# Ledger of designs, part 348: VH-VL binders against q0atu2

Target 1, 119 residues: q0atu2
Amino acid sequence: MLDKKARIRTSREYRNVFEKGKRLSGRFLIIYYVENALDNNRFGFITNKKIGMAVIRNRIKRQLRAIVREYQGQVKNKHDIVLVARAGIGKSSFEGMEKDYIAIMKKAGLFARNANKID
Below, E stands for the ipSAE of ESMFold2; O stands for the ipSAE of OpenDDE; V2 stands for 0.75 times the mean of E and O plus 0.25 times the DockQ between their complexes.

## First folded at step 17 (VH-VL)

Design tj38 (framework fv_dusigitumab)
Fold by ESMFold2-Fast, scan of step 17:
Structure tj38 (fold): chain C 119 residues (1-119), chain A 121 residues (1-121), chain B 111 residues (1-111)
Amino acid sequence: as target 1 above (119 residues)
Amino acid sequence: QVQLVQSGAEVKKPGASVKVSCKASGYTFTGYDINWVRQATGQGLEWMGWINPYAGETGYAQKFQGRVTMTRNTSISTAYMELSSLRSEDTAVYYCARDYDYYETSYFDYWGQGTTVTVSS
Amino acid sequence: QSVLTQPPSVSAAPGQKVTISCSGSSSNIADTYVSWYQQLPGTAPKLLIYDNNRRPSGIPDRFSGSKSGTSATLGITGLQTGDEADYYCGTWDDSPSAWYVFGGGTKLTVL
């Protein structure tokens, strides 16, 4: 569950990220991202109909929100980031999506380089 | 310049297979899904399926299940669509198209020039 | 099979305006965003409208789109001879599985 202030909420705000942001693709995820003028990060999540039926789309959205929430503290501040699920994501494991997310965020330069293991 | 270039026209006999290629250039091939669409003479557009060229995952229209196979070769930025057990009604122009995600949908922003496949005895 | 319904043909004179309808259902048009494709004779389709009403770079503003409920509409004003083409609406449908559906196409004749 992400707080309201950490969510991209309006269609206008989503379209702003698509139009002005950078695009980077992974195996099952695409991110669109742009620096914002706020003091915090905001995340958006998109699972369109090519992903599958509603039950699959809703499961993927919940899993992506959980992944984002878990790694929230590692994300460079002041960004609007939209996660778009790619075709075939429904066949990925949770761990596979998590690995894909980490790889994309690192490649985008959005993760802090000095992240430590907590285990 | 984004470009999708398809292989040339094919003439096949009923029962044969055809494999159409679609070579991408001007963008990161693995970054966009590819869809295949066909059009019989004087008829409308008919969606066949998609491939995610990064993951290699595919999805096919029910009508083509068991007869269609979509693959890709990332080293040459090329997608393939193979249709087996050809029938006369498979005579059509076959298109590949790039899938672009925007907000809550996706659409086909660039199309190949088409490959004419004629199935005749 | 879920299909999008378009009129098979429409005609108008140069300089006039025309509208092309696309009717679907709750499993397609009502639940997502519609795109329109223009196919000139002997050529591949070309993206004309996306996200219901947005134009790609290079598409003139005399082309417009709208959506209400289960129907979408393509509008063309200032009709030109070069607009003579087949027009297709398209969107994603998740019944019975994820698939992209096109309308039957509308042949625009400029008389």
Scores: ipSAE 0.864, ipTM 0.933, lowest interface PAE 0.7, mean pLDDT 91

Design tj39 (framework fv_dusigitumab)
Fold by ESMFold2-Fast, scan of step 17:
Structure tj39 (fold): chain C 119 residues (1-119), chain A 121 residues (1-121), chain B 111 residues (1-111)
Amino acid sequence: as target 1 above (119 residues)
Amino acid sequence: QVQLVQSGAEVKKPGASVKVSCKASGYTFTGYDINWVRQATGQGLEWMGWINPYAGETGYAQKFQGRVTMTRNTSISTAYMELSSLRSEDTAVYYCARDYDYYETSYFDYWGQGTTVTVSS
Amino acid sequence: QSVLTQPPSVSAAPGQKVTISCSGSSSNIGETYVSWYQQLPGTAPKLLIYDNNRRPSGIPDRFSGSKSGTSATLGITGLQTGDEADYYCGTWDDSPSAWYVFGGGTKLTVL
């Protein structure tokens, strides 16, 4: 579960990740990520108007939150991570988005050694 | 050093097609979407569409739907924009531009030098 | 046809200040962030401002941006002859489908 403490909420906090973080892209997702001074991870989710109409953007955001929640235990602690949907993501399946997420997180070195889906 | 280099000027007859190229260097080509924007002589900027060079997906402005095709070749870091059924009003400078996502939007941080396409009899 | 409205021209003397307005609607400027592009004569556009008021590296602080409601403003202080250019605002819109919309452009003349 992504509780309140695991979410990036304010525009200031989001911009901090974009300004100070590293960028890595996948097929349909981009992550911006930076180490934080907290004892936990925080996630942010961005689906801008380039992606499509509000209905599509809201669906994608919900699906990304579900994916992140399923794998949150595999993420190296003390990071702020923002997921940005890329153009064309609305044409991807849920499974396709999930595979893209896992690939990006592994490539970024953000997954722990056991990068499996958590039960 | 990020750079987008476009193909040279083209002169076409009405009804023909034109294919403009945009070669990227200095960054991971598949990591950034490419947009195409045109500008008729003495007129403003007009957005045509985007391509996601990683996934190969595209989106086009309604005005160009059915006449424009955007493609890419990842092995040579090159994006293409093909416009068919050319009319005199398609005479313009065509630009490719790199799309940068920042917070709740995206914008065009690097632009190609432009390709002049002239459609005349 | 531009979706965002800009004045066609603006002028001032070297050292003075100008502002360029950009008016949109609730589906574009009202709901997202504005960028500004500078186009010097005979050249490609160049990013000047992003995220309403942020400058890319290399853009001097005499260029500034702001947004209120469905309108954005580009401010230029300490005008120089090299600032003569066309200036465009731009942003995403999702009506009727996702598309990037530009203002009609403003020609800045420095006396």
Scores: ipSAE 0.870, ipTM 0.933, lowest interface PAE 0.6, mean pLDDT 92

Design tj4 (framework fv_dusigitumab)
Fold by ESMFold2-Fast, scan of step 17:
Structure tj4 (fold): chain C 119 residues (1-119), chain A 121 residues (1-121), chain B 111 residues (1-111)
Amino acid sequence: as target 1 above (119 residues)
Amino acid sequence: QVQLVQSGAEVKKPGASVKVSCKASGYTFTGYDINWVRQATGQGLEWMGWINPYAGETGYAQKFQGRVTMTRNTSISTAYMELSSLRSEDTAVYYCARDYDYYETSYFDYWGQGTTVTVSS
Amino acid sequence: QSVLTQPPSVSAAPGQKVTISCSGSSSNIGDTYVSWYQQLPGTAPKLLIYDNNRRPSGIPDRFSGSKSGTSATLGITGLQTGDEADYYCGTWDDDPSAWYVFGGGTKLTVL
């Protein structure tokens, strides 16, 4: 479960990320992201009606929150990040969404740098 | 900078198929979903379906399921809409449009110029 | 026929104002955001309003939008002859028969 402080909550905060942030698209996910003035990351999740019926949208949103929570420790601090589900995400597997998330976050440079790489 | 350029007008016989193309330029083609919308002469806009050009997934309006196929070729930034078993009531202008996600919705921010398809016996 | 209901036509003189209504239901307008599209004669539609009331770059502030309950309204002030067009509202729908739905369109005549 993400702490209240780690969640984007208001429509104004969401729109700020859409208007000021960078956009990067993956296979089934789009992220909008911007550096914040806080000491922590905040995440938002959007599954609009083009994704499918409410049951599907609710499942996708739950699964995205689980993925974000699992990789929370890898994300560079001080960012507001909104995940937007793309058309067709309902046909993706959980593993497919997870791989897409990791790929997008790496491409955005949002995963924490490893100080040492092991051989 | 953003442009969607569609193929030229087509005249088809009933029972034939038509394939309309939509070539995108000025943006990352795979980054935005493409929608298809048609408009019969003197009538309103009718949504047909979407394609996610990255994943290749599609969704179609119930009315067109079984007759429509949407595809894309990422190497040439082109989306396609093929409609089969054509009837006279399929006579219309067919548009492609780019889907932009903003907050809790999405909308069609750029449209192709349209392709006129005439079905006549 | 159309899932969203619009008046078929509206008219007013140059310099005046008009409003165009768009009525839906709880499965569409009541639960998501509305866009408006302008179609000049012989051309493709063009995005006019998104997110109920926001204008894309290049759209003059004479055009405005609003939403209340299951209905949306497009307002046009300072009417010009170049505003003669068909206007469509559009939004996503929970109804599985169609994902995106348009209004029937409103023909605006500037007399």
Scores: ipSAE 0.871, ipTM 0.928, lowest interface PAE 0.7, mean pLDDT 92

Design tj40 (framework fv_dusigitumab)
Fold by ESMFold2-Fast, scan of step 17:
Structure tj40 (fold): chain C 119 residues (1-119), chain A 121 residues (1-121), chain B 111 residues (1-111)
Amino acid sequence: as target 1 above (119 residues)
Amino acid sequence: QVQLVQSGAEVKKPGASVKVSCKASGYTFTGYDINWVRQATGQGLEWMGWINPYAGETGYAQKFQGRVTMTRNTSISTAYMELSSLRSEDTAVYYCARDYDYYETSYFDYWGQGTTVTVSS
Amino acid sequence: QSVLTQPPSVSAAPGQKVTISCSGSSSNIGDSYVSWYQQLPGTAPKLLIYDNNRRPSGIPDRFSGSKSGTSATLGITGLQTGDEADYYCGTWDDSPSAWYVFGGGTKLTVL
């Protein structure tokens, strides 16, 4: 589970990321992301009703949080990042979602270069 | 400029199938889901289903399950909706629309011009 | 039969105000966000309102939206003849399966 301070919690904060952020799409994920004025990253997770019933939406949300937690040390600091599940994500494997997350984060330039720094 | 351009009008006999195309331009085709919506003359809008053009996954409204197939060709940024076993009540204008995710929902921010399909004997 | 209920028609004079209601249930409007679409005669629908009350760029501020409980309302002030159109509310529903539900539509006549 992500620490409280690493989570986007309010609807106002979510809307700020959608309004001011950049959008990038992966196969099953969309990210909206913007630099913040904090000393840490914050993540948000959205599974709207087009994804499926509540049971499916809740499973996807838990799996996405687990993926983000696993790779949080790779993410460039000081960003608010919202992950939005795309239509069809319920048919993806955990590994498929993980692969998609890594690909989109790299494409966004949000994974830190580790050549001269230790995480 | 975002545009969705659909194929021309079709006249079909009952029992035939029809395949409507929707060509996208002005944005990254695979980045947005496409929905299909129809409208009979003088009637309201009726949602048919969605396709995720990146993954190729689809979802259909229960009443069209088994009769509708949605596909895409990413090399030409085109989505397709094929409806089989046509009946007179399938006479309608068929629209494709781009799905935009915002906060806890999604909606249709750009629509094709529509394709009239007439089913008559 | 529409899952979301709208009045079939409304009318008002130029310069006046009109409101269009959209009534649903807990599985749609009560638990999701509403969009509104304008359909001018002979044309495709156009997004007018999203996220209950937000306007896309290019939509004038005389169009507004609101939501309370399981109902949403579209407001139009300063009516113009060019507003004569059909108006549809829409939202996602997950009962019995995920689907996008439109209201039955409201024909606005500007007399």
Scores: ipSAE 0.868, ipTM 0.928, lowest interface PAE 0.7, mean pLDDT 92

Design tj41 (framework fv_dusigitumab; at its last look DockQ between E and O 0.82; V2 from the best seeds 0.79)
Fold by ESMFold2-Fast, scan of step 17:
Structure tj41 (fold): chain C 119 residues (1-119), chain A 121 residues (1-121), chain B 111 residues (1-111)
Amino acid sequence: as target 1 above (119 residues)
Amino acid sequence: QVQLVQSGAEVKKPGASVKVSCKASGYTFTGYDINWVRQATGQGLEWMGWINPYAGETGYAQKFQGRVTMTRNTSISTAYMELSSLRSEDTAVYYCARDYDYYETSYFDYWGQGTTVTVSS
Amino acid sequence: QSVLTQPPSVSAAPGQKVTISCSGSSSNIGDVYVSWYQQLPGTAPKLLIYDNNRRPSGIPDRFSGSKSGTSATLGITGLQTGDEADYYCGTWDDSPSAWYVFGGGTKLTVL
């Protein structure tokens, strides 16, 4: 689970990222991202009703948090990043969502190092 | 400059199918979902479904499930909506619209000009 | 029958103000932000308000939105003849499945 300090929580903070941030789209994910004035990254997750019923939205949100947590060490510091699930994400596999996340983060220039290399 | 340009008016017989196109320009086509909305003469707006042009996935309103097919061609930035087994009550203006995600919802920020489809016997 | 209920018509004189209501339920307006669309005669709808009360660039501040419980309201002040149009509220719903729902529309006549 992400540290509470690493989560975007308030509607005001979310709207700030949407209004001042850059938008980059992947296959099933959109990210909105902006540099922050903090000493850490913060992540937000949005699964709006076009995605499906509550049980599907809750599953997707859980899976996205797990993916972000796994790769958090590769993300360039001092960013607020909001992940928005796109229409059709409920038909993606976990691996498909993970691959999409890695691709969009790399394209945005937000990955500081190779996600799977430790040595 | 964002534009959605739709194909021209169609006149069809009952039982036929119609395929309406929506050509996008001025933005990254695959970056935004496309919705289809229709409006019968003197009536309100009715949502038909969405296509994610990057993934190719679609979702349809229950009323149109089994009769509607949404597709896209990314090489020409064009979305398509095909409606089959046409009835007189399908006579309407059909719109494509770009889906914009903002905070906890999405909405239609740019619309095509509309395509009039008339189903007559 | 629309899932979102709007009055079929509203009218006022130039310079006056009007409000247009949009009533829904807990699965739509009660849980999701509302958008408003303006449709001038013979044209495609145009986004007028999003996120309950925000205006896109180019929309004058005479247009405003608000939300309370399961209802949303569009306000128009300083009415102009060019405001004659149909107005639709819209939002997402997940009952019975995910779908975008529009209000039935309100015809505004500027007398």
Scores: ipSAE 0.876, ipTM 0.934, lowest interface PAE 0.7, mean pLDDT 92
Fold by OpenDDE, look of step 18:
Structure tj41 (fold): chain C 119 residues (1-119), chain A 121 residues (1-121), chain B 111 residues (1-111)
Amino acid sequence: as target 1 above (119 residues)
Amino acid sequence: QVQLVQSGAEVKKPGASVKVSCKASGYTFTGYDINWVRQATGQGLEWMGWINPYAGETGYAQKFQGRVTMTRNTSISTAYMELSSLRSEDTAVYYCARDYDYYETSYFDYWGQGTTVTVSS
Amino acid sequence: QSVLTQPPSVSAAPGQKVTISCSGSSSNIGDVYVSWYQQLPGTAPKLLIYDNNRRPSGIPDRFSGSKSGTSATLGITGLQTGDEADYYCGTWDDSPSAWYVFGGGTKLTVL
């Protein structure tokens, strides 16, 4: 589980990212990202009803948290990042999600230069 | 400016197929799902399904399963909806609409102008 | 017929206030945000309200939305002749395959 400090938790925090951040879309994920004034990154996760039933949404959320946690140390600091799951993600494998996450984060330039798990 | 421009009116016979196009502009085509909604004359809106233009993933309403096919051509930012085995009940105006995923919901923020499909013997 | 229930019609004089109800269930309105769409005669639907009560850019504050329990309400104040249209509520419902559901629509007549 992500540390509480690494999580976006309030509606205000989410709105700030959505309103001030940049938007980038991948196959399964949409990310909104903006610099924060902290020394750490914060992540938010959105799985809307379009994805499917609650069981599916919860599964996807858990998987995305696992992916983010795995690569957390390789992400540039001082960012708030919200992951919005696209509807098709429900049929994706974990590896597919991971691949998409890596690709979209690379495109966003959010990985540190010395990151070594993203190839 | 976001725009969805649909193909022209169609007249089909029962049993035939119709393919309606929806050309998107003013935004990154692959970044937003496209929904299809139809409306029979004097009737309400009926959701048909969605497509993710990035890789072509789709989700159809059960009513249209096996009869509807949603596709896209990313090179020209165009989505397609094909409905087969047409019936008189399929006579309607068909709309494409952009799906905006925001917070824990999504809504249709831009709509095409509609395509009239008439099915008659 | 429609998963979401709306009154078939409402009417009021210019300058008056009208409300349009949208009744659903715990699996749709009770669980997710509601959107409202305006459809002027002979035109495509237009997004009017999203996230229960938010207005897209260009939508005047005469239009408002609210949600309570399994019901949503669209409010229109200072009614104008140009508001004469069909109004639809919509939201997502869930099943193994989620689907979007609309209300049956409400025809608003400006007297």
Scores: ipSAE 0.807, ipTM 0.935, lowest interface PAE 0.8, mean pLDDT 94
Fold by ESMFold2, look of step 18:
Structure tj41 (fold): chain C 119 residues (1-119), chain A 121 residues (1-121), chain B 111 residues (1-111)
Amino acid sequence: as target 1 above (119 residues)
Amino acid sequence: QVQLVQSGAEVKKPGASVKVSCKASGYTFTGYDINWVRQATGQGLEWMGWINPYAGETGYAQKFQGRVTMTRNTSISTAYMELSSLRSEDTAVYYCARDYDYYETSYFDYWGQGTTVTVSS
Amino acid sequence: QSVLTQPPSVSAAPGQKVTISCSGSSSNIGDVYVSWYQQLPGTAPKLLIYDNNRRPSGIPDRFSGSKSGTSATLGITGLQTGDEADYYCGTWDDSPSAWYVFGGGTKLTVL
């Protein structure tokens, strides 16, 4: 999965991305992203109560972590990236979330030069 | 810059329907959810539901299930709320509000001016 | 019944301070960050406080917020006649299903 160096962990780190980062929305996801001063990427995952009960929120978060892990090698380094689950995401499939993630990351320009080899 | 402009006041008879519009400007309409909130005269705020305008997904408060329909037209950046089977207690000001995600929650950062709906005149 | 309880009214003279409480439960305020909305007479609500204690741009620092346990508090110092309004706390709740809950509102009168 994502190791500890690749996770956004503290409230301060999360809020920095929301306050300083760029925002881009898709069907099921919003990403906030900002360059960091590290040599690696860090990812954060947010769900809130508007999307459903805790069991649904936990499933969504787990699925998003799996998607990020699968594509993390294609992501340009030196970015803090927070994925926010959007209202309605509980009705999506894993494949639907995955397609949305790929589309958003391409629009943000966060995939490496050969990103067109992604589904 | 960000604006939500709602349709004008409406007078309806009991049993009719009303459809209130909310036109967004100054931001990417499909990138933020729209919530609907109503307020009867001298009463508090009552949440009705949300629409994700990207693909039209909705979530409604239980009180309004079966009577409320929220839609949008993305080409004109407009959200709609339709309330059917109107009763006198539906007389209220109806607001649309933009839902802004921040950290572990969200809140309503911009509101429309309100639309007065009067039932039974 | 309102699931977020606020006092129905509060009053004070110009220049004084007031606090407005908002009492909820573990499914809302105890677990979710709180927002406050100001509604001036005859107008739409306006976001006043988010993330428990943060002010959006343009809100003066004499408005403050805090949260402890299942309760939130809005503080207003240096009261002005223009602060006369209704004030609502609000947050998301998932009991029994996902919904946004407002407090019953507090009418602030500046005498």
Scores: ipSAE 0.762, ipTM 0.909, lowest interface PAE 1.2, mean pLDDT 91
ESMFold2 (binder alone), look of step 18: mean pLDDT 93; pTM 0.952

Design tj42 (framework fv_dusigitumab)
Fold by ESMFold2-Fast, scan of step 17:
Structure tj42 (fold): chain C 119 residues (1-119), chain A 121 residues (1-121), chain B 111 residues (1-111)
Amino acid sequence: as target 1 above (119 residues)
Amino acid sequence: QVQLVQSGAEVKKPGASVKVSCKASGYTFTGYDINWVRQATGQGLEWMGWINPYAGETGYAQKFQGRVTMTRNTSISTAYMELSSLRSEDTAVYYCARDYDYYETSYFDYWGQGTTVTVSS
Amino acid sequence: QSVLTQPPSVSAAPGQKVTISCSGSSSNIGDNYVSWYQQLPGTAPKLLIYDNNRRPSGIPDRFSGSKSGTSATLGITGLQTGDEADYYCGTWDDSPSAWYVFGGGTKLTVL
């Protein structure tokens, strides 16, 4: 699980990222991201009701946290990043979500060079 | 400027199908889900379903399952909603609307102008 | 039938204040954020309020929203004739499946 200092905790902090941040979309994920004034990155995760019932939303949220945790070291420091699940994500595989995350983070310029490149 | 432009009015006979288009401009089409909402004559708004234009996945309201099909063509930034086995009760204005995610929900921040579909014998 | 309950109509004089209620249940308004849409005669709906109480750019501050428990309220102050419209609340519900639910709509008449 991500350390509590690496998690966006309050509704105010989430709304700050949505209002001041940039938005970038993938197949099943959207990220909102903004540079912060802290020494570390913070992540937020949103699976709203359009995704499906609670059991599906809870599974997706756990899987996204696992993906973010795995690639945490590749993310450029000092960002608040919110991951929002898109409609249809419940039909994606774990690997599909992982690939989507990597592609979005690279496109946003948030991954260090050579992170998970395909040769 | 974000704009959703829908196809023109249609008059259909009972049992026919209708396909309404919704052309997006002013933003990255694949970046936002599209919802379809109808408004029967003299009635309120009724949600029909969504399409994720990037993935091609769809979800439909239970009432329309088996009769509605939502598709998109990313090369022309256009979403489609096809309703089959039309009945007089399907006479309505059909809207497409862009889905915007904000915090813990989503809502419809831009709407098409609407397409009037009249079903009569 | 509409899932969320609104009064069918409300009326007041120019310059007055009105409130429009929207009542739902625990699976919709009770655990989600509410949006409001304004539909002027002959036009498409327009987003008026999101996130319970926030206004998009271009919406004047005389429009406000609030939520308590399973109900939401739209407030309009300083009524103008141009406010005559149908007003709809809306939110996501996950019962019986995920779907967007609207209120039945409230026709505002400025007399």
Scores: ipSAE 0.871, ipTM 0.933, lowest interface PAE 0.6, mean pLDDT 92

Design tj43 (framework fv_dusigitumab)
Fold by ESMFold2-Fast, scan of step 17:
Structure tj43 (fold): chain C 119 residues (1-119), chain A 121 residues (1-121), chain B 111 residues (1-111)
Amino acid sequence: as target 1 above (119 residues)
Amino acid sequence: QVQLVQSGAEVKKPGASVKVSCKASGYTFTGYDINWVRQATGQGLEWMGWINPYAGETGYAQKFQGRVTMTRNTSISTAYMELSSLRSEDTAVYYCARDYDYYETSYFDYWGQGTTVTVSS
Amino acid sequence: QSVLTQPPSVSAAPGQKVTISCSGSSSNIGDTFVSWYQQLPGTAPKLLIYDNNRRPSGIPDRFSGSKSGTSATLGITGLQTGDEADYYCGTWDDSPSAWYVFGGGTKLTVL
């Protein structure tokens, strides 16, 4: 799980990222991202009702947090990043979500293009 | 400039199938989900389903499951909605609409002009 | 068959104010955000309000939205003849499965 300081927690902070940030889409994920004035990255996670029942949304959110935690050391510092699950993500494997996340982050320039897992 | 342009009006007999197209331009087609919504004459809006044009995954309203198929062709930025086993109550205007995610929900920010489908014997 | 309830019609004179209600339940309006769509006669719907109370670019501030509990309200001030249209609220529901639900629509007549 991510440290509290690395999480976007308030609705105001989420809306700031949506309004001022850049949008980049992947197969099952969308990211909205903006540079912040802090000394660290913050992540937000959104699984809206479009993707399925609460049980499915909670599983996906948990899996996305695990993926972000695993790769947090690869992410360019001083960014607020919101991950939004796309319609159909419930049919993806964990590995599929992980590959999609890496591809999107590299394309956004938030990851080293030759990034590896942080063990 | 974002545009969704739909195919022209169709007249079909009961039991036939109809396939409506929705051609997107002015944005990255695979980057936004597409929803289909219909409206019978003088009646309200009724959601039919969505397609994720990148993954090819779909979700349909229970009322239309078994009769509706949504597909896309990414090379021409076009989404399709096919409705089979047509009945007179399927007479409606059919719309495609782009799905936009904002905070804890999504909504339809751009709509096609609509395609009138008339089912008559 | 609509799961969100709106009044079928409202009317007022130019320059006046109207409000249009939209009533849902805990599985839709009660735990997510509402959008409003305007449909002028013979045209496709157009996004008017999102996130309960926000306006897209190009929508004048005389259109407003609010939400309380399981109900949402669209407000229109300074009515113009060009506002004569059908208005629909809409949101996602996850009961029994994920689907987008619209209100039954409200016909606004500007007299």
Scores: ipSAE 0.874, ipTM 0.934, lowest interface PAE 0.6, mean pLDDT 93

